# VHH binders against q9c0y8, part 4

Target 1, 316 residues: q9c0y8
Amino acid sequence: MSASHPGILHEYTERLVAFELVGKSNVTLTSNVTRSLLLFVGGLGDGLLTVPYVQELVNPLDEIGWSIVQVQTQSSYIGWGTGSLKRDDEDLHKAVDYFLHIGGADFSTRKIVLMGHSTGSQNVLYYLTQSILPNYLIAGIAQAPVSDREAAYQFNGKEKTKELVDWVKAEYLDKGLGNDVLPRSKVENFFGEVPTSANRCIDLTDVRGNDDFFSSDLSADDFAKTFGNLKEISGSTAHSQLILLMSERDEFVSPSTDKAQLLNRFRESIRPTTSNSSLSGIIPGATHNVGPKSSPEALKWLINQLITALRSFIDQ

## First folded at step 25 (VHH)

Design b5
Fold by OpenDDE, fold request of step 27:
Structure b5 (fold): chain B 316 residues (1-316), chain A 121 residues (1-121)
Amino acid sequence: as target 1 above (316 residues)
Amino acid sequence: EVQLVESGGGLVQPGGSLRLSCAASGFTFSDYYMAWYRQAPGKGRELVAYISSGGETYYADSVKGRFTISRDNAKNTLYLQMNSLRPEDTAVYYCARGVFSLQRGSEYDYWGQGTLVTVSS
């Protein structure tokens, strides 16, 4: 059912907003310089309140001194079709900077954890691996990191996906038309009604495309370029933590895939090893977005895991 | 108009075999992944198997090794070959059209009327 949610709408940069959910304590990032935040970025198609469990995190996090903020990027809703990880990362950096300082806070009083759902997991990993991190961005959480490419394999087929990629490369990329939007009649079974650029198509569906972080057929060398390349915190030898939380019943992952083994492969690739959090795991009974078809214990498990993580970060 | 029409259901003895068909019309069959579901008396509807538009197959653990899902795109027909049938396989079997996108995931937007399979000695 539709409902109202108390919060504060922030314009963190020109024409982009983020929504701070306000919990029972009524404490906000503006009112308290010591308030830390979980900055949440959704996956493809997501915007505000499109991931079911986000609203359920508000009060539990509030109780431990954390706010949850849902960020809208240019990729939100249908914007992802013409977006990129690079563009997303630029938006997220602006958001992080804004929320660090709001209310008169700074790096000495406020910490930020970046959490991504689904393709938001690529954003998290991208953020952690592209540049030196500020000392207030202390961790990344990837919830339901999945391969978009392998999801396409599962439902459209490996060969059909390859045919799409080959066609897009030949008809668009090779001609310098990467920014052109693909005809819906040709790609609807992959991207639905979302206008999707040639570049974005390749990012999501090509082997070792820009978004290809979590595919099971990637090599150790591939993982080394992503998981193995976490950047250091500025002014320190320390690194941010990376927590990976897979959904046990993730419908985007092939039933033939051993999720535990796959998760282990990701974790083993994390460098430095100190960034490999022991809090990574599989959400029991959870569908992709831990939605209503999940086991009753799935949401509780996720909440508890997050609380444990966030408490540990403040003590560091 | 999208239509899915199941056929091939009936009474069979334990250990027997049965082949179900689903005739599809009103859409480009080859663009969609397809699935078989079943609903036993007093139970909820459960996934039996699905096949990608490209022909990759996936099965519930309960039917793996016994059932085979296949498709003939030229005939716009989905099949379910059921071997080594058991009493617990008794159910109404439904054909479903699957819709997939990366943002919305997998959904089913059309269903057949179902065909009854009864496994009994």
Scores: ipSAE 0.891, ipTM 0.951, lowest interface PAE 0.5, mean pLDDT 95
Fold by OpenDDE, fold request of step 27:
Structure b5 (fold): chain B 316 residues (1-316), chain A 121 residues (1-121)
Amino acid sequence: as target 1 above (316 residues)
Amino acid sequence: EVQLVESGGGLVQPGGSLRLSCAASGFTFSDYYMAWYRQAPGKGRELVAYISSGGETYYADSVKGRFTISRDNAKNTLYLQMNSLRPEDTAVYYCARGVFSLQRGSEYDYWGQGTLVTVSS
């Protein structure tokens, strides 16, 4: 079913755009310096309005003084195949800078929360823990954080995934051909029709690859280097809040994985401890993207959780 | 042409056993994860079990410990060993070919015609 959505298209770079969805109040980021925003980044294959629940957030957020903005990066749609978290992070920082200041706002008047869906969760963690660029987020939200590596294990197999990694390392990386695109006939079972570079393949499928944040077989030391390494907000000694929202029926997570336990392992690793939000949890009855196969209560739960979180940041 | 043909269904007493087979043709069987689904009368189709391309197995809670999914890549055949059968296991059982990618997740693009399993006293 097709629909039209009112909003503002922002050119936050010369070639990249973000779409601010406008709610019933008609208040926008450009017209109100105190308006805050939820900056939304999707996962692999996502672009504008490809995540079903995004449009359902517009009016609830609008009612509490927040706009939802969907950002397009160079990795949007099929661009992820030749992308990297580092490149994504650069794009996201440009977006954050743009939206922090439009309408004459600054950090004292406008807050930004970065929300990532699926692989967008890696962007959130990277921004808050690994990025060499300044942090201007009051909080990050990782929705449906999943291990791409373990998803591959689940459907292709652990050994086959290892064989792929070993092959790519030997035939491409060791030869300095990391930017080459892999033959579709060799990697279609992992990446589908998307042209995928050797480097990106390794990022997504290798143990402790650049995207490997959420795998259940990682050690406490691994988590300490990521979850345990939240950066200070630029110009402050304060740290961002990190909210983790897993989907109870996430089809990318192995049925053998205890999601509650895994979530607790992530949370327990968060440093400083004050950044570990009590609002982290499991979305009841939710599939990966909280889509049509989810329980009816899943979307309501997510909306309420987000509203609660965003309200808590207004006075900070 | 991709084909999936189930066999092995029939009438069995509660507590009995059956072994279902699914003969696959028209594609490289070893490259795909495979699944068994079932549909009971008046109910929707539900996942029973699936097996990765590499042989890792996963089961619905309702059949865990009783059913075993396996595959023989040399024979292009998927199996479902069903033990300790119960009346609630009565259904048409379907073999399905799985397609996976990190972007699209898991989907099923081909199905067999199904084989009827009836568990009754």
Scores: ipSAE 0.909, ipTM 0.955, lowest interface PAE 0.4, mean pLDDT 96
Fold by OpenDDE, last read:
Structure b5 (fold): chain B 316 residues (1-316), chain A 121 residues (1-121)
Amino acid sequence: as target 1 above (316 residues)
Amino acid sequence: EVQLVESGGGLVQPGGSLRLSCAASGFTFSDYYMAWYRQAPGKGRELVAYISSGGETYYADSVKGRFTISRDNAKNTLYLQMNSLRPEDTAVYYCARGVFSLQRGSEYDYWGQGTLVTVSS
C-alpha cells in the first residue's frame, strides 16, 4: 500500500538527497541542535523507504531525541551496479558532514550513528575502517550483514560463481575494461536486470573482493583486516562501537551456516575489543529485511535493541 | 511457455518410499535453481528442499536424512526421492522454478499443478 510520510527532504549535495523522517514531536534536526541522528543506508536496490522497518523506527527514536535519516547515494536503486564501496563512502561522508551541521549544530551537541542494512553493512564497516573517525560518529550498526558471494553460491553454485569471476577477470579486468557493463545474458542470474560493471561483479562475487567482509569461509586474518581494523576517533584513544545484528531467518545465508557461530567469529575479530558491543545479536524470527514474513516479535526486538543502544551512547 | 509437470505421487504405507519427478519445459532448465514445496491439508505451503543451478542441495529439517533432491539437466527433470515416509509427509507436492539475484534475493515465478502424496496405513 502506498502511504505518505512526514519528513524533511535534504539536499546534502547538488544532486543527492536524504530524507529525515519526522516523528510525532515534530522536532527536526534543523529545529533542535541537540537532536542526534541515525543515518541509515540500505543495501542493493534500496533507496528511500524501501526497507520496511525504517518507518517503524521513527516514533520510538523520536521519543528519545533521535531522528532517523535515510540517505540516497549514487548507488541507490539500480545505481549500485556501477558503484563501489569507495564511491559510497564519499557520498556518506558528505551526508554525515551535512547533517552534523544542519540547524547550527556541531560535534558538541549532535551525535551520529551510521546504520546499514544488508550490503549497507559493508558501507558501515568500510566507513569505520578506512580513515580516522570524527568524534561525532560514535557507532556503526550493521543489520543483516551477509555475504553476497555465498548467497550466489547458495542459488547459482560455487563453481558457476567461480566461472563467472574467472571469465570477467580474463575478458574485462585483464584488458583494462573494468568499467564496462557486463552483458545481461551472462550475469542476469546474479544481478537481475541491474546493469552491472565488471568491477562491481568482482567486488561482490570474488573471494576477498572489495565487498567480501562477511563470508563464512574467510580466515581470521581476513577478519583482522576488516573487523580488526576499526579506526580511532580523532584526538582520542577511543573508538566507535560496532553492533552486528543478524537476522535469524536470513534467506541470503545458507541453511547450513551456524549464524550464532558466525556472529561470534565476527565479534571476536573486532579490534579494539572495547568496540565489540554486547548488544550484538540475532534478531529472532527475522527475515533478511525484517519484512512481513518475519515473526511478530522480530520488529519489536530490533526496535528495543536500537533504543537501548542509542540511549547508551548519549547517557539518556 | 514455461511448464512444470509433477508426477510420481500416490498412496504409500508408513516407512515406504516414493520418487517424484518434475518435467520442465519452455526455458533453459540448467540456468535456474529449483525447489520442492508441499502443502498439507489445512496448512500453508512449506519449503521441502531446493537445489542450486550448480547442484548444491538444501533441506528442511523435517525431511533431512530422508529426502533427496536431485536434477538431470540433460532431461530437464527435477526429482525428489522420499524415503522413510511418515503420515505427516502427506501433502500435495509442488515443483517450483527459482529466480535469484543479489538485489531481490530468491523468488519463485512458476509452479506446477502438484502431485498428491498420501502416507497412510
Scores: ipSAE 0.886, ipTM 0.947, lowest interface PAE 0.5, mean pLDDT 96
Fold by ESMFold2, fold request of step 27:
Structure b5 (fold): chain B 316 residues (1-316), chain A 121 residues (1-121)
Amino acid sequence: as target 1 above (316 residues)
Amino acid sequence: EVQLVESGGGLVQPGGSLRLSCAASGFTFSDYYMAWYRQAPGKGRELVAYISSGGETYYADSVKGRFTISRDNAKNTLYLQMNSLRPEDTAVYYCARGVFSLQRGSEYDYWGQGTLVTVSS
C-alpha cells in the first residue's frame, strides 16, 4: 500500500525532479563524484515508484558502486499525451547534464547508463540514434521495447487504427491543428482518459510515426535508420552499448509474435556491431513490467543481467 | 447499463460440439475487444480466446484448432464454437468485455454470469 523510501530528490530543472534511491552503503552521487548511475525512465503513465522492479535494484546496484535514479519528465504520468520523444529527449539530456556535474563530477569521472521501460525504450533509442544533442551515455538498456502501434492493432484492430489515423490527419493535421487535443469520445479506446494531441496520436499509431521503432512489419531499411545509427560518445571514438531485454510473457505483444526472431532482427541492425551487447535477451517468465504476475525467476534473471552489464562498464 | 448474457451451455459427450453466445447491450459493442474465459471446478479463471474490436482472434494453446471465437457486430453478439470437446473442457464459460489503452494495457471491466459446459464420458 504505502511506504517511505530513503533517497535524495534532485531538482534537475525548475519543475522536474529525479529521485536517487539510496542503498545500504549510504554512498550517493553527491558524496562520491566517481560513482556511476543507472538513470531510469518509465513508460506511458509511469512516474516515481510506479515500475515495480526498480526498488529491487537499489541494493544489488549499490553493492557494485552504482546508484539508481528515477527521472520525472514532462511526459511522466499523463503528460505524455501532449508530448513527444523530442521533448522527452530534451528533458533526459538535462537530467544527464545535471548528474554529470553534481558534487564536482563531469563526463570523464562518472559513467551513466539510461534504462527505459516500455515507451522509455523509445526514449533510449531516440537518445542514442536520433537526438541532435551530445551523447554522454556509456550504454542504453531497453526493457520491453514494444510497438505501441502493434498493441493498438492487437486490441482495436489494424483497420480501425488506420481509420483513426486517417480521420486525425483529415480533421486535424490537414487543418494545421496538430497540437489540438482530440475528443475523448473518439479516442478513448486508444488513449483512455489521457488528453492526447493529434500529433501524439499520429506519433504512436501511424506507420512510421515518430515513436514507431519496434513494429515487426518495419523493414531492414527502417531499422538501419534507428538501430543502425548509434552515435559516438561525445569526445570519444567509442559508441554506447545497447542492451535489449524483452519480456517473455509481455501482454502488449501478440501471442503469435516470435519474440526471439524479432529480437534478432533488432540486434542484426545495430551499428556499429560492437554496440550489439551479448547481454540482450528475453527475460524468462516476465510480464511487461516484470511485476508480481511474473514467474519468480524473472526478477532474479533481470538483476543478474544488469549487474553483469554495469560491472563490465567499470572494469574498462 | 452494460450487460453480458451468455447462453448455449449444456451437457455434451466427449467429441461433441456446442456453440456459446454472449448477448451484449448498454455499450457500443463494435468498439471493444471481447473474450471468453472459463473456470473449471477448483481452478481460477483462464483465458480461452479473445477477439479484437477489428476481428483479429487469439486462442489459448489448449483450445487452438478446436474452438473458434467470432463476433457479429450487427447483432451485438459474441460467439464461441467449441468442437471436439474433451472432459477437461468442463467449466463455467464467461463472456468478458475488454478495455484497452496504450497507457493501461488490457483489462476486463464487465463479466457475464457464465454458462455451464459439462463434457462427460
Scores: ipSAE 0.638, ipTM 0.851, lowest interface PAE 1.3, mean pLDDT 93

Design b5
Fold by ESMFold2, last read:
Structure b5 (fold): chain B 316 residues (1-316), chain A 121 residues (1-121)
Amino acid sequence: as target 1 above (316 residues)
Amino acid sequence: EVQLVESGGGLVQPGGSLRLSCAASGFTFSDYYMAWYRQAPGKGRELVAYISSGGETYYADSVKGRFTISRDNAKNTLYLQMNSLRPEDTAVYYCARGVFSLQRGSEYDYWGQGTLVTVSS
């Protein structure tokens, strides 16, 4: 389990780091201004080296001239409980700006893809559709874009989740206490030991809360406001591509959910339609994080999709 | 200390019924989702059913329509009503306590000792 991983630790803004894993070529983002990168953000509880497939991407990406960089945000590890997608978006834009310029690179020489796992998928969609900050991404990739609210429904029950939401609104939000951390005894079966603010609880568990992009009971009008609102790449009339990769055996998704139908509903909402990548799909045999309990072919399938996508962004 | 104690197993004829109980103690029962698993001879444990802390239920395909999971939070007891029993339902049945959070996902941290159900003539 313990290992060392060669790479470069970047301080991309005060107190926040990103780790550039270095492949067999020993080429880095600093040493080659035309080298492109996959910037990776994990989900709740994740940080550096926590999502198991990321380390396996290093050499396949290196072979096609791409680096993989794992980003730490203020929400990494247990920080998400008092965070927000907006705060994450600010951190991610700082990371993108940093990597656009290191080694003397700029947008014309370096392509950046943002890939999110789990709630990192909400970060991707927020970046591309909701952010007021400039977009410099050639693409976003959302792996395991799952609903936190529907996961809570599955294990705690819809009515109990609604009761929590109503209680938090009445006792905290209506009293101007949105930033206060909730008592653990009231929320431990939703958030465990992670200190969680009233605002964050609502974001994650309320219908149309700020994180609630992927729930199966949302309407076409809801998806039009998110998937249907991809922004232009700054300084261009082009738009980022969006790739959606669900895990076939995702344990956070209700057994009653038709993943193929849900994926199709997301994809058909994407505007402009030219941003709807044909590389979206369901990773066969994959668990949520494509970990060791996945079918052995799951990781290979994921790598193939990523390599195909990344080649397409530089073969122009 | 957390304890789960199953009861109600026994020998039944094909087509018969049994009701299993799991008495829970040492925790706030109503806060946890609960499950029944079973293990047939020579096989691994498999999920039979679970029930959320709020009462929503899920069933394995092999038991849908025949088994009903339920809970009585006032008695700290989980139940499995098994109807239309078949020989392939023969197994040791285990009660399990689930823990969930949005960060961790779902897992089972405590298991009972099991109760044997035999379906034969």
Scores: ipSAE 0.646, ipTM 0.856, lowest interface PAE 1.3, mean pLDDT 93
Fold by ESMFold2, fold request of step 27:
Structure b5 (fold): chain B 316 residues (1-316), chain A 121 residues (1-121)
Amino acid sequence: as target 1 above (316 residues)
Amino acid sequence: EVQLVESGGGLVQPGGSLRLSCAASGFTFSDYYMAWYRQAPGKGRELVAYISSGGETYYADSVKGRFTISRDNAKNTLYLQMNSLRPEDTAVYYCARGVFSLQRGSEYDYWGQGTLVTVSS
């Protein structure tokens, strides 16, 4: 398609930006204090305009009074390799604080939904269940909540992944070198060209590493500490809604994995149970990022779920 | 220079067996996941099976229980044992080298020339 996209570039904190795409109405977050937003964070390697469905959301969301805003964090593009979910959480809270108040808005006039794709799904779950910072999100949406550890198992092997973890612990963590970047020759089959710290490697590839929210071999007790621990919205007894959207043809998920069963296990762990949205599901015919190789119905299905969800957050 | 050379294809009756081989050279074979794909006349390529660099195996539903993927890292060779063959298994079978990272996901950067398997009575 055409390469130019009209919008507003926001500097939400020093050195970090978010891009608000502008729809046909020309209404923006600065021009209307009651306009709500879907704040979008991508996965590993993602940045502005890298997730193919985002620009297709602009006008459908605009029609119901929502802006879509693509956030850049310190982890965007290749920055994730030396970052952490905690650092991402800090960046995302700064973005939420900025957008919550822009144009004179506040929580009573503006709703904010955080949507994450791929590892952005870990950002959503971390924000809602692990963060010590105040929660101002009406909902979180996790699209393609996949396990990085099990993806590594699928292509490199379980024992080879365990050997990497053991080697990193012995040669880096036990020596106080957790922040050091690993040699490419040892890790290129896991991280390619991306500079990756020892700590980040462990986060992504160790059993119960800090990113390890979605692995199918985790127990109900593990899920209780994450899915089962949604925080209250700050200043309220209400809790954020959580919507989980798996891709039917996700190439990062083993063909042997029963996605419907796994999704049900996640959903049944959600506490409070009132946060378990009925809009969760499996996007029919979708690849990991709902890209052009997806069935043509996949994008329409996704848009319908998002419109239904977002409209419900405004209705009272 | 990376090379993947398939062999072992041929004409076989329904219910028969064939063993395909893929000889690999020009890279450290044990570091890569490997796959068999097939392409039936008038169809696109479809995954048959893949095997991780650590030896774990995965199969398309249509072949599970009948086909076995394996690798011999000492001989740099990928295999596909095909049993209980059916006419719908007729296709050109391709060996593919997989490249993976957590950021890029999986893709196949080298393909063999293919070997024809015809299942007909």
Scores: ipSAE 0.643, ipTM 0.858, lowest interface PAE 1.3, mean pLDDT 93
Fold by OpenDDE, last read:
Structure b5 (fold): chain B 316 residues (1-316), chain A 121 residues (1-121)
Amino acid sequence: as target 1 above (316 residues)
Amino acid sequence: EVQLVESGGGLVQPGGSLRLSCAASGFTFSDYYMAWYRQAPGKGRELVAYISSGGETYYADSVKGRFTISRDNAKNTLYLQMNSLRPEDTAVYYCARGVFSLQRGSEYDYWGQGTLVTVSS
């Protein structure tokens, strides 16, 4: 059943909004106390309240002085098909800037954590490692960081995926038509009904494409360029924390993949090493989005990990 | 109209073998990944195996090394070769058409009527 949720709709740009969910304490609406914020960005197809565990985070976070904010970018819902990580990053930086300063706050009085679900994890990694824009996050959290490319391998096949990539490169990219939208009849088995540009197709499905952070077949050198390249927090020599939370029963990850080993490979690549959080781990019994098919303990585990992490950041 | 029709089920002794078939029609078979599920009496439906549109195979731990999923795109047919059958393999086996996208993940939109496999002495 649909429900109503109290909150504040923020216009963080002229055309983009973010929704801050209000917890039971109602402090967000009744007090001028500066709260730290968990900015949440979903994966492909996600928007407001499309990730089931988000609403479950509101009250636990509220109790510890945090609010969760769902950020809509141009890529929200079906916008991802013609988007890019770079564009997303620009939107997210605008969001971070807005929320960092509302009410007269700054980095010393308000902490911002960016949490990404699924492909939102690419946004988190991009923000912290690839972005040319300044970093104002105390931490990034990647929940269910999965390889879109390898997901395609799992269900469509490695060779078919390669054929798609080769075709798109030859027929579009090589001709300077990267912004053209691919025919649905040719790519529906990869991207569904979502209009998808040639560039976006390559980002998601090509080896070392722009979104290719979490593939198991990447080399140590590849990980060094991403995980190993966390940027300093702007105005400081300090670095953000990076927390990786994989789902134990993630249906986007091949059954042949050792998730624990893969997670360790990611973590071991994180530089500086001080950014490698001990809170990274595998959510027990969790499906990709920690949804209804997950074990009851999965959501509790996730909440506890988040609370532990977020408490530690306020004390700094 | 999309149709999936299972066949090949029956009674077999422990240690025996069966080959299930699923005849598909009404859609471009080669564009879809396919799966076998089973439901034992009093239990929920569980995944047995699935095969990508490209032919990559994946198995539940309980059937690894014993079952083989395969497909013949020219014949629009999905197969499940079942060897070294055990009493616990007794179930109705279902063929399912898989739908995948990066956005929505993996779903099943069509199912066969099922075929009963009974493993008993």
Scores: ipSAE 0.901, ipTM 0.950, lowest interface PAE 0.5, mean pLDDT 96
Fold by ESMFold2, last read:
Structure b5 (fold): chain B 316 residues (1-316), chain A 121 residues (1-121)
Amino acid sequence: as target 1 above (316 residues)
Amino acid sequence: EVQLVESGGGLVQPGGSLRLSCAASGFTFSDYYMAWYRQAPGKGRELVAYISSGGETYYADSVKGRFTISRDNAKNTLYLQMNSLRPEDTAVYYCARGVFSLQRGSEYDYWGQGTLVTVSS
């Protein structure tokens, strides 16, 4: 639908922007140095205003003194096909650094939460557990933390996915061509028309590829290397909180997958255990992106969880 | 031109069986996941079963154990074997071609005309 959205477009680093949506209070991150923010990163194909629930968060968050900011990275829209979680992580750290200081704020006066939808959930987990860069987030929120590899298994088949992986390794990686874009005719049933490098294909579709954090066939030892490795907040002995929000009717998750059991397996692996938020859960009636095909109560439930979490970070 | 043509519907008594077929043409059948949907009078279309391009199958809870989806890639044909039929299985059954990518998710870009299954005493 066409609409205008009041907000501030921030250039947080050269050529990359983030959009701060402005609520009814008209308070912004530049006008109030203690105002906190939810920094939002979408999944594959997402960019500004593509995830339907983000606009609905503006006023509820504004009422409790939080801005919501949608970040554009080099991977936004179709840029992800030649990118990586590492490149995304670098972009997101630049955004966090910018917002920590805008309006004269610093880390002691402003709280930042990173929320990711879909593949943005891999960005959150990477930021908190794999990144070599300093962590300044009080929390990460992963909405729809789904396996890209298992989605490919569901629709293209496990053996066809393994055949693609083997072919890409033999014809590209083994020949030093990992950065080359794959022929669309070979990969359109996995990546559509998005230009996708050999390296990115492997990251998304290989067993234990660099994006492969949420597959149900991973072991407890695999999860220990990711969920079990939350890093300290820089300059502190405290650790970020991690909130995991699965969608009950997520169409990217096999109907045979027990989401509650899988969520518990993720949560049981979180170290330190004090980072395992009790606000994690399954959004009732929600589709992948909590869009219009979701049950009416799904969005309200999500908003309530987010408000509860965000209030708790200020009250600490 | 992509075409999907269902056949095999009809009137059957409760507890009976029917076998639906969907003849596909105009595309490389083995590259696509395929599904059966059904639509009862006054209701929306609902998924019955799907089968991946690699042959893995999934079923709605309401039909699990009674219906079997299968495909024959050499004949470009999708099947639905329906056993132990109940009056609530009465619907128009549609064959659908699925398209998938990690960015888009799953969609159905072509549908057959449908074949009516009536389960009545």
Scores: ipSAE 0.639, ipTM 0.849, lowest interface PAE 1.3, mean pLDDT 93

